# Designs tried in a protein design chat: VHH binders against EG45-like domain containing protein 2 (EGC2). Part 23

Target 1, 105 residues: EG45-like domain containing protein 2 (EGC2), of Arabidopsis thaliana (Mouse-ear cress) (q9zv52)
Amino acid sequence: AQGKAVYYDPPYTRSACYGTQRETLVVGVKNNLWQNGRACGRRYRVRCIGATYNFDRACTGRTVDVKVVDFCREPCNGDLNLSRDAFRVIANTDAGNIRVVYTPI
Short names: E, the ipSAE of ESMFold2; O, the ipSAE of OpenDDE; V2, 0.75 times the mean of E and O plus 0.25 times the DockQ between their complexes.

## First folded at step 24 (VHH; framework vhh_gocatamig_d2)

Design c1 (from z1 with D104E S105P; at its last read DockQ between E and O 0.90; V2 from the best seeds 0.77)
Fold by OpenDDE, last read:
Order: sequence, then C-alpha cells, then structure tokens
Structure c1 (fold): chain B 105 residues (1-105), chain A 121 residues (1-121)
Amino acid sequence: as target 1 above (105 residues)
Amino acid sequence: EVQLVESGGGLVQPGGSLTLSCAASGFTFEEYTLAWYRQAPGKKRELVAGIYSGDYEVYMDSVKGRFTISRDNAKNSVYLQMNSLRAEDTAVYYCARVEDFWEEPGAFDYWGQGTLVTVSS
C-alpha cells in the first residue's frame, strides 16, 4: 500500500502495545491500520518514494522493517508514524513528511 | 508454573456492580497480554476484555461503557470492574494470559479456574 509517513523522537521504551519496548525500528499507525489494537506486533517493510512537500532528494533508496507498536496519536500527519531511527533509514529527516510504500511482512 | 486465580464472583442484582480479580504467578507479568473471557450456559467462551502490556484496552461491544479492565503489575493482578450488570452477563468468567486475544485460544494460552457471576433479580 501507499501512504504518508512522519516520525517521532525517542525514547521508544513504552507504547500502547508494549509496556517494555526494546526495539527501536517501530511504527505507530493510523486508525484504519490500527484496527482497535489488532495491529500490535504486525510488521511492515517501508520504502520512501518521494517527499510529500517540495524537498529535493528526500529518499535514501533503502528499505526498513518496522513493528507496529502504537496508533498514530494527535496530531496525526501520516498513515505511518515511524520512529526517528526507522525514518532516517529510508529518508532525510529534514523532509519531515514523505510518501511511502509499505508491505506486510 | 503459570498460575491464574480468579476471585470476586457472586450473585448480584441487575444494575449492580462487581469487581473481579485475577492473581497471576509463574511468569514475568508485566510483559504479557491479559484478558477476561466468559462462558454462559450453553454458549461458547467469548472474549470480554483484553489489555496489552502497554495498557491498551479492548472490549467487546456488549460491555463497552460498562466494564473496565485494568492491571497492576506491582501486584501481578488483572481486574474487571463490571457496572450496570445485566442478566445476559451471567457466566463463568476466566482470566487468561494470551498470546493474541484476537485469535482463537491456543496451546500457549493459560487460563484460571473461573469464577461464577450470576445476575438475577
């Protein structure tokens, strides 16, 4: 599927799904993906396909695998709210908001 | 050995309230998903409420707004506060440690012995 991704800053030690969170490549998802918590533990491979706004060379060309650990809290500016650690694998953090392809894995 | 022991069941009138408790032992409580199930006479066991280790709560539609699931990791306990009880809430209630309460119960799930809740005038 295609959508938009933003990021949030550390720490990543607690989430809606996990009281003790050890992984740093994690994602909060929009409500339609969250499905009242059914998404906890699901994994997606995410790839950047461009900037949402005018930004040159937003994507790194890499992919990242992330685990769903939370829902996108207000304000929710994307389908995926990636950890900064995950976001910087696939894109320049200065882009802020990127277009992505994400695939269940 | 994983153990779950329910308490707090009993007879209550319609509109009444009851709090169920479940004491857990034998595992790292704070790392697991917990849930309450119930089984009425002649019916299948069904999920009532679940709570992830991150404290996200899930409820079946029939109990939303009336029941509250909570956990106290310091006491290795999970609770079910039941308000505005109805006759159709009559059932044996089970606490469980589950891998995924969205799926059918599996071999890695653990259950208590159950506690009977009877709602009758």
Scores: ipSAE 0.876, ipTM 0.930, lowest interface PAE 0.4, mean pLDDT 96
Fold by ESMFold2, last read:
Structure c1 (fold): chain B 105 residues (1-105), chain A 121 residues (1-121)
Amino acid sequence: as target 1 above (105 residues)
Amino acid sequence: EVQLVESGGGLVQPGGSLTLSCAASGFTFEEYTLAWYRQAPGKKRELVAGIYSGDYEVYMDSVKGRFTISRDNAKNSVYLQMNSLRAEDTAVYYCARVEDFWEEPGAFDYWGQGTLVTVSS
């Protein structure tokens, strides 16, 4: 599936799904993916395919595997709100707003 | 040993309110999803409301706007505030520690003994 991703800064320990969790490669999802909490614990492989605007070389060419831990509440600027640690694996954090392919794993 | 003990059930008139409480022990309470279920006579046990360990709250449509689930991790307790009660809310209410309240209950889900709520004129 294709969509948009943004990121958020640590800490990631407390989220909608989990009161305490230790993973750093995590994601919050917007309402259509959230499914009233059914999304908690799902995993996706995510790859950057470019910035959503004019930005040179936004993507690293790598993928990242992330666990859904959170709900990206309205307003949510992306389908995925990746942890900064996850975002930085696949993209330059200065890009801020990227297009991604994400697949269930 | 995991224990869940409900209290607060009783007889109430339609339109009335009750607060159910569930005291938990035998596990690290803050790490788990809690839920309230109910079972009316002759009916299958059904989810009423759930609360993730991160505190996201879920409500079934039949109770949304009338019931509020909450948890107090310091007291190892989960609550169900029931307002605007109706005759169809009459049931035994169960507190549960569940892995996922969107899935059918299984071997790793734990239940209290239940507390009876009767809504009658």
Scores: ipSAE 0.567, ipTM 0.798, lowest interface PAE 1.3, mean pLDDT 92
ESMFold2, look of step 24: ipSAE 0.430; ipTM 0.723
ESMFold2 (binder alone), look of step 24: mean pLDDT 81; pTM 0.814
OpenDDE, look of step 24: ipSAE 0.851; ipTM 0.918
ESMFold2, fold request of step 25: ipSAE 0.539, 0.533, 0.534; ipTM 0.776, 0.782, 0.785
ESMFold2 (binder alone), fold request of step 25: mean pLDDT 81, 81, 81; pTM 0.817, 0.815, 0.817
OpenDDE, fold request of step 25: ipSAE 0.860, 0.870, 0.870; ipTM 0.924, 0.927, 0.927
ESMFold2, last read: ipSAE 0.548, 0.550; ipTM 0.782, 0.795
ESMFold2 (binder alone), last read: mean pLDDT 81, 81, 81; pTM 0.818, 0.814, 0.815
OpenDDE, last read: ipSAE 0.875, 0.055; ipTM 0.930, 0.517

Design c2 (from z1 with D104E S105P Y110S; at its last read DockQ between E and O 0.90; V2 from the best seeds 0.74)
Fold by ESMFold2, fold request of step 25:
Structure c2 (fold): chain B 105 residues (1-105), chain A 121 residues (1-121)
Amino acid sequence: as target 1 above (105 residues)
Amino acid sequence: EVQLVESGGGLVQPGGSLTLSCAASGFTFEEYTLAWYRQAPGKKRELVAGIYSGDYEVYMDSVKGRFTISRDNAKNSVYLQMNSLRAEDTAVYYCARVEDFWEEPGAFDSWGQGTLVTVSS
């Protein structure tokens, strides 16, 4: 599926799904993906396909596998709110707001 | 040995309120998902409300707006505040530690003995 991704800075330890968790490659999801908590623990492979605005060389060309740990409550500026650690694998963090392809895994 | 012990059930009039409590032991309470289920006579046991180890609460449509689940990790306890009770809420209520309350219960889920709630005029 295609959508928009943004990111948030650490810490990632406490979230909607988990009171304590240690993974750094994690994501919060918008309500359409959250499914009233069914999303907790799901994993996605995510690839950057460009910035949502004019930003040169936004994508690294790599993919990242992330675990859903959180709910991105409204207002939510992306379908995926990636951890900064996950975002920087696939994109320049200065881009801030990117388009992505994400696939359940 | 995981133990879950419910209390607080009883007889209440329609429109009344009750608070159910569940004291847990034998596991690292704050790391687990907790839930309340209920079973009415002649019916299958059903999910009522769940709470992830994080801060997210889930309610079935039949109880949303009337029931509130909460947890107190310092007391290893989970609660169900039941307001605006109706006759159809009559059931044995069970506290559970579950892997995923969206899935059918399995061998790794743990259950209390239950506490009876009767809503009758």
Scores: ipSAE 0.586, ipTM 0.816, lowest interface PAE 1.3, mean pLDDT 93
Fold by OpenDDE, fold request of step 25:
Structure c2 (fold): chain B 105 residues (1-105), chain A 121 residues (1-121)
Amino acid sequence: as target 1 above (105 residues)
Amino acid sequence: EVQLVESGGGLVQPGGSLTLSCAASGFTFEEYTLAWYRQAPGKKRELVAGIYSGDYEVYMDSVKGRFTISRDNAKNSVYLQMNSLRAEDTAVYYCARVEDFWEEPGAFDSWGQGTLVTVSS
């Protein structure tokens, strides 16, 4: 699927799904993906396909595997709210908002 | 050894309230999802409410707005506050340590002996 991704800053030690969170490559998902908590623990492979706004060379060309740990609370500026650690793997954090392809894995 | 011990069941009138408690031991409580199941006579066991270790709460439709699941990690306990009880809530209620109740309903590692809740006039 295609959508938009933003990021949030650490720490990533607690989420709606997990009281103690050890993974840093994690994601909060928009409500349609959250499915009333059914998304907890699901994993996605995410790839950047461009900047949402005018930004040159937003993508790194890499992919990142992320674990769903939370839902993106409104207002949500993306389909995926990636950890900064996950976001920086696939894109320049200065881009802020990127277009992504994400696939369940 | 994983142990879960339910308590708090009893006889209540329709519209009444009851709080169930579950004391857990034998595992790192704060890292696990907990849930309450119930089984009425002649019926299958069903999920009533679940709570992730991150405190996200899940409820079956018939108890939404009436039941509240909560946990106290310091006491290794999970609770089920039941308000506005109905006759159809009559069942044995079980506390369970759950791995994944979405993909595999009833896929729990352990549960207790259960506590009987009877709602009757």
Scores: ipSAE 0.850, ipTM 0.923, lowest interface PAE 0.4, mean pLDDT 94
ESMFold2, look of step 24: ipSAE 0.548; ipTM 0.794
ESMFold2 (binder alone), look of step 24: mean pLDDT 80; pTM 0.805
OpenDDE, look of step 24: ipSAE 0.836; ipTM 0.914
ESMFold2, fold request of step 25: ipSAE 0.532, 0.574; ipTM 0.778, 0.809
ESMFold2 (binder alone), fold request of step 25: mean pLDDT 80, 80, 80; pTM 0.803, 0.804, 0.803
OpenDDE, fold request of step 25: ipSAE 0.842, 0.849; ipTM 0.919, 0.921
ESMFold2, last read: ipSAE 0.518, 0.507, 0.534; ipTM 0.770, 0.778, 0.788
ESMFold2 (binder alone), last read: mean pLDDT 80, 79, 80; pTM 0.803, 0.805, 0.808
OpenDDE, last read: ipSAE 0.844, 0.849, 0.073; ipTM 0.918, 0.922, 0.520

Design c3 (from b5 with E64Q; at its last look DockQ between E and O 0.07; V2 from the best seeds 0.00; counts 0 for: pae O 4.3 > 2, placed apart)
Fold by OpenDDE, look of step 24:
Formats: structure tokens, C-alpha cells, sequence
Structure c3 (fold): chain B 105 residues (1-105), chain A 121 residues (1-121)
């Protein structure tokens, strides 16, 4: 699927799915993906396909696998709220908001 | 009006089992996260177990493997099956409709009156 991704800063310790969790490549998803908690534990491979706004060289060309641990709280400016650690694998954090393809794995 | 009514509490011996029930009304039950909390004398209220509307379950470490939270959307009810009960499980147990059970209670959270569980020989 295609969507938008933003990121949030560490610590990533607290999560709706697991309370205290220690993984760093994690993601919060918007409500339609969250499915009222059913999405907990799902994993996605995420790839950057461009910047949402004007920004040159937003993508790194890499992919990242992330685990759903939370929902993206409103206001949520993306379909995926990636950990900064996950976001920086696939994109320049200065881009802030990127277009992504995410595939269940 | 949102209402949550707990039942099933009582006196039980160590190693015994007990099932708590919570009947909910006043909201679209299947759309909400439900949770059980407990408060022992002199202690703060703590999360015991939570279940999302998608049936994903979470537990505090001390009850993992002994307690099971479940929900019956057709009956607007949430349950807490408690096995292998210990003295330290003695507390007033509360049913709650919560936005996020990992966060501090907020304005949109609702609680029942509680039911007392006493584990004693």
C-alpha cells in the first residue's frame, strides 16, 4: 500500500500495544490501519518513494522493517508514524513527511 | 450514560480461581478498549489486563499466564478469568473503558464501582 510517513523522537519505550517495549524499529499507525489494536505486532517493510512536500533527495533508497506497537494519535500527519530510527533508514529526517510504500511481512 | 458494573468478586483460597464479569452499557461496546485494574489497600491502582476492540490482549507481568481477559461483544461484557490466585492478588478490581490503558486515567475514561477479591487461607 501507499501512504505517508512521519516520525517521532525517542524514547520509544511506551506503546499502546506493549506498554514498556524496547524495540527501536517500530511504528504507530493511523486508525484505519490500527483496527482498534488488531494491528499490534504486525510488521511492515517500508520504502520511501518521495517527499510529501518540496524536498530534494528525501529518500535513501533503502527499506526498513518495522513492528506496529502503537497508534498514531491525532493530529496524525501520516499513515505511518515511524520511529526516528526507522525513518532515518529510508529517508532524510529533514524531509519530515514522506511518501512510502509499505508491505505486510 | 456510560455504565460499567463489575461482579464476581469474593473470598477464595490461595490457588483458587475466580471469574470477574463486567457489564457495559451506554456506548458502542465493540468500538472501545476495555481493561481491568486493581487497587490493593495502601497501594495505587494498577493495570491488570487490557483488551482492544480487535481482541489484542495485554497483561501486567505478575498475572501473565494466570489471568485471562476476554470480551463478548454480543453481551457487552468483559471478563477476567483469574487462576492460581495468590494473596497478593487481593484487591478491589475495577472494569474500565479506556482510551489508552498505558496512560494515566483521563477525562474520557470510565470506571465501574469495583468488586472486591480476597485471597486468603
Amino acid sequence: as target 1 above (105 residues)
Amino acid sequence: EVQLVESGGGLVQPGGSLTLSCAASGFTFEEYTLAWYRQAPGKKRELVAGIYSGDYEVYMDSVQGRFTISRDNAKNSVYLQMNSLRAEDTAVYYCARVEDFWEEPGAFDYWGQGTLVTVSS
Scores: ipSAE 0.025, ipTM 0.361, lowest interface PAE 4.3, mean pLDDT 91
Fold by ESMFold2, look of step 24:
Structure c3 (fold): chain B 105 residues (1-105), chain A 121 residues (1-121)
Amino acid sequence: as target 1 above (105 residues)
Amino acid sequence: EVQLVESGGGLVQPGGSLTLSCAASGFTFEEYTLAWYRQAPGKKRELVAGIYSGDYEVYMDSVQGRFTISRDNAKNSVYLQMNSLRAEDTAVYYCARVEDFWEEPGAFDYWGQGTLVTVSS
C-alpha cells in the first residue's frame, strides 16, 4: 500500500499497545490503519519513494521492518509515524515527510 | 501459576450499576493485555471490553458508553464499571489474560472462575 510517513523521537518504550517495550524500529499508525487496536503487533516492510515536496535525495534506497506499537492521534501528518531510528534507515531525517510503500510481513 | 479472581457480581435492577474487580497473580501483570468476557445462558462467551498493557481501551458496541474498563498495575487488578445495566447484560463475567482479544481464545489465554451478574427483566 502507499502512503505518507513522518517520524517521532525517542523514547519509544510506552505506547498505546505496550506499557513498555524495547524495540527501536517501531511505528504508530493513523486511525484508518489502527483498526481499534487490531494493528498492535503487526509488522510492515517500509520503503521510501520520495519526499512529499521538492527535496533532493530524500531516500536512502533501503527498506526497514517495523512493528506497530502506537496510535498516531490527530494531528497526524502521515499514515505512518515511524520512530526516528526506523525513519533514518529509509530516508534523510531532514526531509521530515516522505512518501512510502508499506507491505505487511 | 496464573490466577485471576473476579468479584463484585450480584443482582441489580435495570438501570443500575455494578463494579467488577479482578485480582491477578502469577505473572508480570503490567506486561499483559487483559479483558472482560461474558457468557449468557445458551450463548457463547463473548468479548465485552479489553485493555492493552499500554492502557488503550477497547469496547464492544453493545457496551460502549455504559461500561468502563480500567487497570491498576500497582494492585495487579483490572476493573469493569458497568452502568445503565439492562436485562441483556445478564451473564457470567470472566476476567482474562489474553494474547489477542480480537482472536478466538486459545491455549495461552487464562481465565478466572467468573462472577454472575443478574439484571432483573
Scores: ipSAE 0.542, ipTM 0.787, lowest interface PAE 1.3, mean pLDDT 92
ESMFold2 (binder alone), look of step 24: mean pLDDT 80; pTM 0.811

Design c4 (from b5 with E57T; at its last look DockQ between E and O 0.07; V2 from the best seeds 0.00; counts 0 for: pae O 3.4 > 2, placed apart)
Fold by OpenDDE, look of step 24:
Parts: C-alpha cells; structure tokens; sequence
Structure c4 (fold): chain B 105 residues (1-105), chain A 121 residues (1-121)
C-alpha cells in the first residue's frame, strides 16, 4: 500500500501495544491501520518513494522493516508514524513527511 | 453519563479463582479500550490487564498466564478471570475506560467504584 510517513523522536520505550518495549525500528499506525489494536505486532517493510512536500533527495533508496507497537494519535500527519531510527534508514529526516510504500511481512 | 460498575469481588483462598465483571453504560462500548487496575493498601494503582476494542490484550507480568481479560460488546461488559490467586493479588480492582492504559489517567478516562478482592487462607 501507499501512504505517508512521519516520524517521532526517542525514547521509544513506551507503547500502546507493549508498554515498555526495547525495539527501535517501530511504527505507530493511523486509526484505519490500527484496527482497534489488532495491528499490534504486525510488521511492514517500508520504502520511501518521495517527499510529501517540496524537498530534494528525500529518499535514501533503502527499505526498513518495522514493527507496529502503537497508534498515531490525532492529529496524525501520516499513515505511518515511524521511529526516527526507522525513518532515517529510508529518508532524510529533514523531509519530515514522505510518501511511502509499505508491505506486510 | 459514563458509568462503570464492578462486581464479583470477595474473599477467596490462595489458589482459588474469581471472575470480576464490569457493566458499562453511557457510551458506545465497542469503540473503547477497557482495562482493569488494582490498588493494594499502601500501594499505588497499577494496571492489571487491558483490552482494546479489537480485543488485543495486555497484562502486567505478575498476572500473565493466570488472569484473562475479555469483553462482551453485546452485554457492554468487560471481565477479569483470575486463576491461581495469590495473597499479593489482594486489592481493590477497578474497571476503567481509557484512551491508553500505558499513560497516566486523563480527563477522558472513567473509573468504576472498585470491587475488593481478598486472597487469604
């Protein structure tokens, strides 16, 4: 699927799914993906396909696998709220908001 | 008006079982996250178990494998099945409607009056 991704800063210690968790490549998902908590533990492979706004060289060309650990609270400016660690694998954090393809894995 | 009413508490021997019920009203039950908390004398209130509207569940470590949280949306009720009860499980148990049970209670969180569970020989 295609959507938008933003990021949030560490620490990533607490999450809706697991309380205290230690993983750093994690994601909060928007309500439609959250599915009332059913999304907890799902994994996605995420790829950047461009910047949402005007920004040159937003994508790194890499992919990242992330685990759903939370939901993205409104207002949420993306379908995926990636950890900064996950976001920086696939994009320049200065882009802030990127277009992504995410595939369940 | 949001209301949560706990029942099922009582005195039970160690190793015994007990089922707590919480009847909810005043909101669209199926859309909300529910949780059970407990507060022992002299201790702070702690999360015991939580269940999202999608039935995903979480438990505190000390009750994992012994307690089961479930919900019946048709009955607007949430339950806590407690097996293999221990003395340290003695507490007032509270039912709650929460946005996020990992966060501190907020203005939009609601609580029942609580039901006392006493585990003693």
Amino acid sequence: as target 1 above (105 residues)
Amino acid sequence: EVQLVESGGGLVQPGGSLTLSCAASGFTFEEYTLAWYRQAPGKKRELVAGIYSGDYTVYMDSVEGRFTISRDNAKNSVYLQMNSLRAEDTAVYYCARVEDFWEEPGAFDYWGQGTLVTVSS
Scores: ipSAE 0.031, ipTM 0.403, lowest interface PAE 3.4, mean pLDDT 92
Fold by ESMFold2, look of step 24:
Structure c4 (fold): chain B 105 residues (1-105), chain A 121 residues (1-121)
Amino acid sequence: as target 1 above (105 residues)
Amino acid sequence: EVQLVESGGGLVQPGGSLTLSCAASGFTFEEYTLAWYRQAPGKKRELVAGIYSGDYTVYMDSVEGRFTISRDNAKNSVYLQMNSLRAEDTAVYYCARVEDFWEEPGAFDYWGQGTLVTVSS
């Protein structure tokens, strides 16, 4: 599936799904992916396909595997709100707002 | 050993309110998903409300707006505030520690013994 991704800064320990968790490669999802909490614990492989605006060399060419830990409540600027640690794997953090392909795993 | 002990059930009139409590022991309470289920005579147990360890809450449509699930990690307790009670809410209510309340109950789910709620004129 394709969508937009943004990122958020640590800490990632408390979220909608988990009161305490220690993974750094995590994601919050928008309501269409959240499914009233069914999304908690799901994993996605995410790849950057470009910035949503004119930004040279936004993508690293790598993929990242992330666990859904959070609900990105409105206002939410992307389909995926990746941890900064996860975002850095696939994209230049200065891009801020990227298009991605994400696949369940 | 995992224990879940419900209390607070009783007889109430339609439109009334009741608070159920569940005291938990034998596990690290704050790390687990808790839920309330109910079972009316001759029917299968059904989810009423759930609360993740991160405090996100879920309600079945039939109770949303009337019931509130909450947890107090300091007291190892989960609660169900039931307002605007109806005859159809009559059931035995069970506190549960569940892996995933969206899935059918399994071997890793733990149950209390239940507390009876009767809504009758």
Scores: ipSAE 0.442, ipTM 0.731, lowest interface PAE 1.8, mean pLDDT 91
ESMFold2 (binder alone), look of step 24: mean pLDDT 81; pTM 0.815

Design c5 (from b5 with E64Q Y110H; at its last fold request DockQ between E and O 0.89; V2 from the best seeds 0.75)
Fold by ESMFold2, fold request of step 25:
Structure c5 (fold): chain B 105 residues (1-105), chain A 121 residues (1-121)
Amino acid sequence: as target 1 above (105 residues)
Amino acid sequence: EVQLVESGGGLVQPGGSLTLSCAASGFTFEEYTLAWYRQAPGKKRELVAGIYSGDYEVYMDSVQGRFTISRDNAKNSVYLQMNSLRAEDTAVYYCARVEDFWEEPGAFDHWGQGTLVTVSS
């Protein structure tokens, strides 16, 4: 599936799904993926395919595996709100807003 | 040992309100998903509302806008505020600690004894 990703800064410990959790490669999802909490604990493999605007060398070429821990409530500027730690694996954080491919794992 | 004790059930008239409480013990309450289920006479037990350890609340369509689930981690308690009650809400209500309230209950789920709510003219 293809969508947009943004990121958020730590801490990631408290979220919609979990009162505490310790993983750093995590994601919050927009309502279309949230499914009223069914999304909690799902895992995705995510790859950057470019910035949403003209930005040179936005992608690292790597993938990252992330766990859904959170709900990205409106306003949500992406389909995925990746932890900064996850975002920086696949993209230059200065790009801010990227296009991604994500697949369930 | 895990213990869940419901209270607050009773007889109410249609349109009335009632608050159910569930006191929990024997586990680290704040780390678990809690839910309320109900079982009407002759029917399968069904989810009413759930609350994740992160406090995200889930409601079945039949109760959305009328019922509110909440938790108080300091008191190891979960509550169900029921407003605008209807005859169809008549059931035994169960507090549960569940792994995933979107799945059918299993061996790792824990249940209270239930509290009867009767909505009758």
Scores: ipSAE 0.573, ipTM 0.803, lowest interface PAE 1.2, mean pLDDT 92
Fold by OpenDDE, fold request of step 25:
Structure c5 (fold): chain B 105 residues (1-105), chain A 121 residues (1-121)
Amino acid sequence: as target 1 above (105 residues)
Amino acid sequence: EVQLVESGGGLVQPGGSLTLSCAASGFTFEEYTLAWYRQAPGKKRELVAGIYSGDYEVYMDSVQGRFTISRDNAKNSVYLQMNSLRAEDTAVYYCARVEDFWEEPGAFDHWGQGTLVTVSS
């Protein structure tokens, strides 16, 4: 699927799904993906395909595997709210908001 | 050994309230999802409420707004506050440790002995 991704800063220790979150490559998803918590523990491979707004060379060309640990609180500016650590793998954080392809894995 | 022990069941009148408790032992409580299930006579066991270790709460539609699930990790306990009880809430209530409470009941769960809740005038 295609959508938009933003990021949030650490710590990633606590989430809706997990009281103690040890993984750093994690994601919060918008409500339609959250499915009332059914998404907890699901994994996605995410790839950047461009900047949402005008920004040159937003993508790194890499992919990142992320674990769903939370839902994106409204207002949510993306389909995926990636950890900063995950976002940095696939894009320049200065881009802020990127277009992504995400695939269940 | 994983153990779950329910308590708090009893006879209540319609509109009444009841709080169920579940004491857990034998595992790292704070790392697990907990849930309350119930089984009425002649019916399948059904999920009533679940709570992730991150405290996200899930409820079946029929109890939404009336029941509240909570956990106290320091006491290794999970609770079910039941308000505005109805006759159809009559069932044996079970506390469960689950990997994923969206699965069919009992798939990978550990259950307690259950506690009977009877709602009758």
Scores: ipSAE 0.823, ipTM 0.909, lowest interface PAE 0.5, mean pLDDT 94
ESMFold2, look of step 24: ipSAE 0.509; ipTM 0.766
ESMFold2 (binder alone), look of step 24: mean pLDDT 80; pTM 0.813
OpenDDE, look of step 24: ipSAE 0.025; ipTM 0.318
ESMFold2, fold request of step 25: ipSAE 0.522, 0.544; ipTM 0.777, 0.793
ESMFold2 (binder alone), fold request of step 25: mean pLDDT 81, 80, 80; pTM 0.815, 0.814, 0.812
OpenDDE, fold request of step 25: ipSAE 0.032, 0.027; ipTM 0.463, 0.287

Design c6 (from y2 with D104E E105P; at its last fold request DockQ between E and O 0.90; V2 from the best seeds 0.74)
Fold by OpenDDE, fold request of step 25:
Structure c6 (fold): chain B 105 residues (1-105), chain A 121 residues (1-121)
Amino acid sequence: as target 1 above (105 residues)
Amino acid sequence: EVQLVESGGGLVQPGGSLTLSCAASGFTFEEYTLAWYRQAPGKKRELVAGIYSGDYTVYMDSVKGRFTISRDNAKNSVYLQMNSLRAEDTAVYYCARVEDFWEEPGAFDYWGQGTLVTVSS
């Protein structure tokens, strides 16, 4: 699927799904993906396909595997709210908001 | 050894309230998903409410707005506050540590002995 991704800053020690969170490559997802918490623990491979807004060379060309740990609370500026650690693998954090392809894995 | 011990069940009139407690031991409580299930006579066991270790909660439709699941990690306990009880809530209620309460119970899930809740006039 295609959508938009933003990021949030550390710490990543707690989420809706996990009281003690050890992984740093994590993601909060919008309501349609969250499915009332059914998404907890699901994994996606995410790839950047461009900047949402005007930003040159937003993507790194890499992919990242992320674990769903939370839902994106309103207002939500993306379909995926990636950890900064996950976001920086696939894109320049200065882009802020990117277009992505994400696939279940 | 993983242990779960329920308490608080009993007889209550329709419209009444009851709080179930579950004391857990034998594992790192704060890291696990917990849930309450119930089994009425002649029916299959069903999920009533679940709570992730991050405190996100889920409820079956018939208990939404009436039941509240909560946890106290300092006390290694999970609770089920039941308000506005109905006759159809009569069942044996089970506390469980589950890998995934969206899936069918499996070999890695642990259960208490159960506590009977009877709602009757």
Scores: ipSAE 0.875, ipTM 0.930, lowest interface PAE 0.4, mean pLDDT 96
Fold by ESMFold2, fold request of step 25:
Structure c6 (fold): chain B 105 residues (1-105), chain A 121 residues (1-121)
Amino acid sequence: as target 1 above (105 residues)
Amino acid sequence: EVQLVESGGGLVQPGGSLTLSCAASGFTFEEYTLAWYRQAPGKKRELVAGIYSGDYTVYMDSVKGRFTISRDNAKNSVYLQMNSLRAEDTAVYYCARVEDFWEEPGAFDYWGQGTLVTVSS
């Protein structure tokens, strides 16, 4: 599936799904992916395919595996709200807003 | 030994309110998903409301706007506030520790003994 990703800063310990969790490669998802909490604990492999605007060399070419831990409530400017730690694996954080391919794993 | 003990059931008039409580022991309460289920006479046990360890809450359509699930991790307790009660809410209500209340119950889910709620004039 294809969509947009943004990111958020640590800490990631408390979220909609979990009162405490220790993983740093995590994601919040917008309403269409959230499915009223069914999304909690799902994992995706994510790859950057470019910035959503003019930005040279937004992507690193790598993938990242993330666990859904959170609901990205409005305003949410992406389908995926990746942890900064996860975002920086696949993209330059200065890009801010990227297009991604994400696959259930 | 996982234990869940419900209380607060009783007889109430239509339109009335009731608060159910569930005291938990034998596990690290704040790390688990809790839910309330109910079983009416002759019916299958059904989910009423759930609460994740992160405190996100879920409600079945039949109770939205009338029931509120909450938890108090300091007291190892989960609650169901039931307002605007109707005759069709009559059931035995069960507190449960569940892996995933969106799935059918399984061997890793734990149940209380139930508390009866009767809504009748």
Scores: ipSAE 0.504, ipTM 0.769, lowest interface PAE 1.6, mean pLDDT 92
ESMFold2, look of step 24: ipSAE 0.441; ipTM 0.734
ESMFold2 (binder alone), look of step 24: mean pLDDT 81; pTM 0.818
OpenDDE, look of step 24: ipSAE 0.839; ipTM 0.913
ESMFold2, fold request of step 25: ipSAE 0.430, 0.477; ipTM 0.722, 0.753
ESMFold2 (binder alone), fold request of step 25: mean pLDDT 81, 81, 81; pTM 0.817, 0.817, 0.821
OpenDDE, fold request of step 25: ipSAE 0.867, 0.871; ipTM 0.927, 0.928

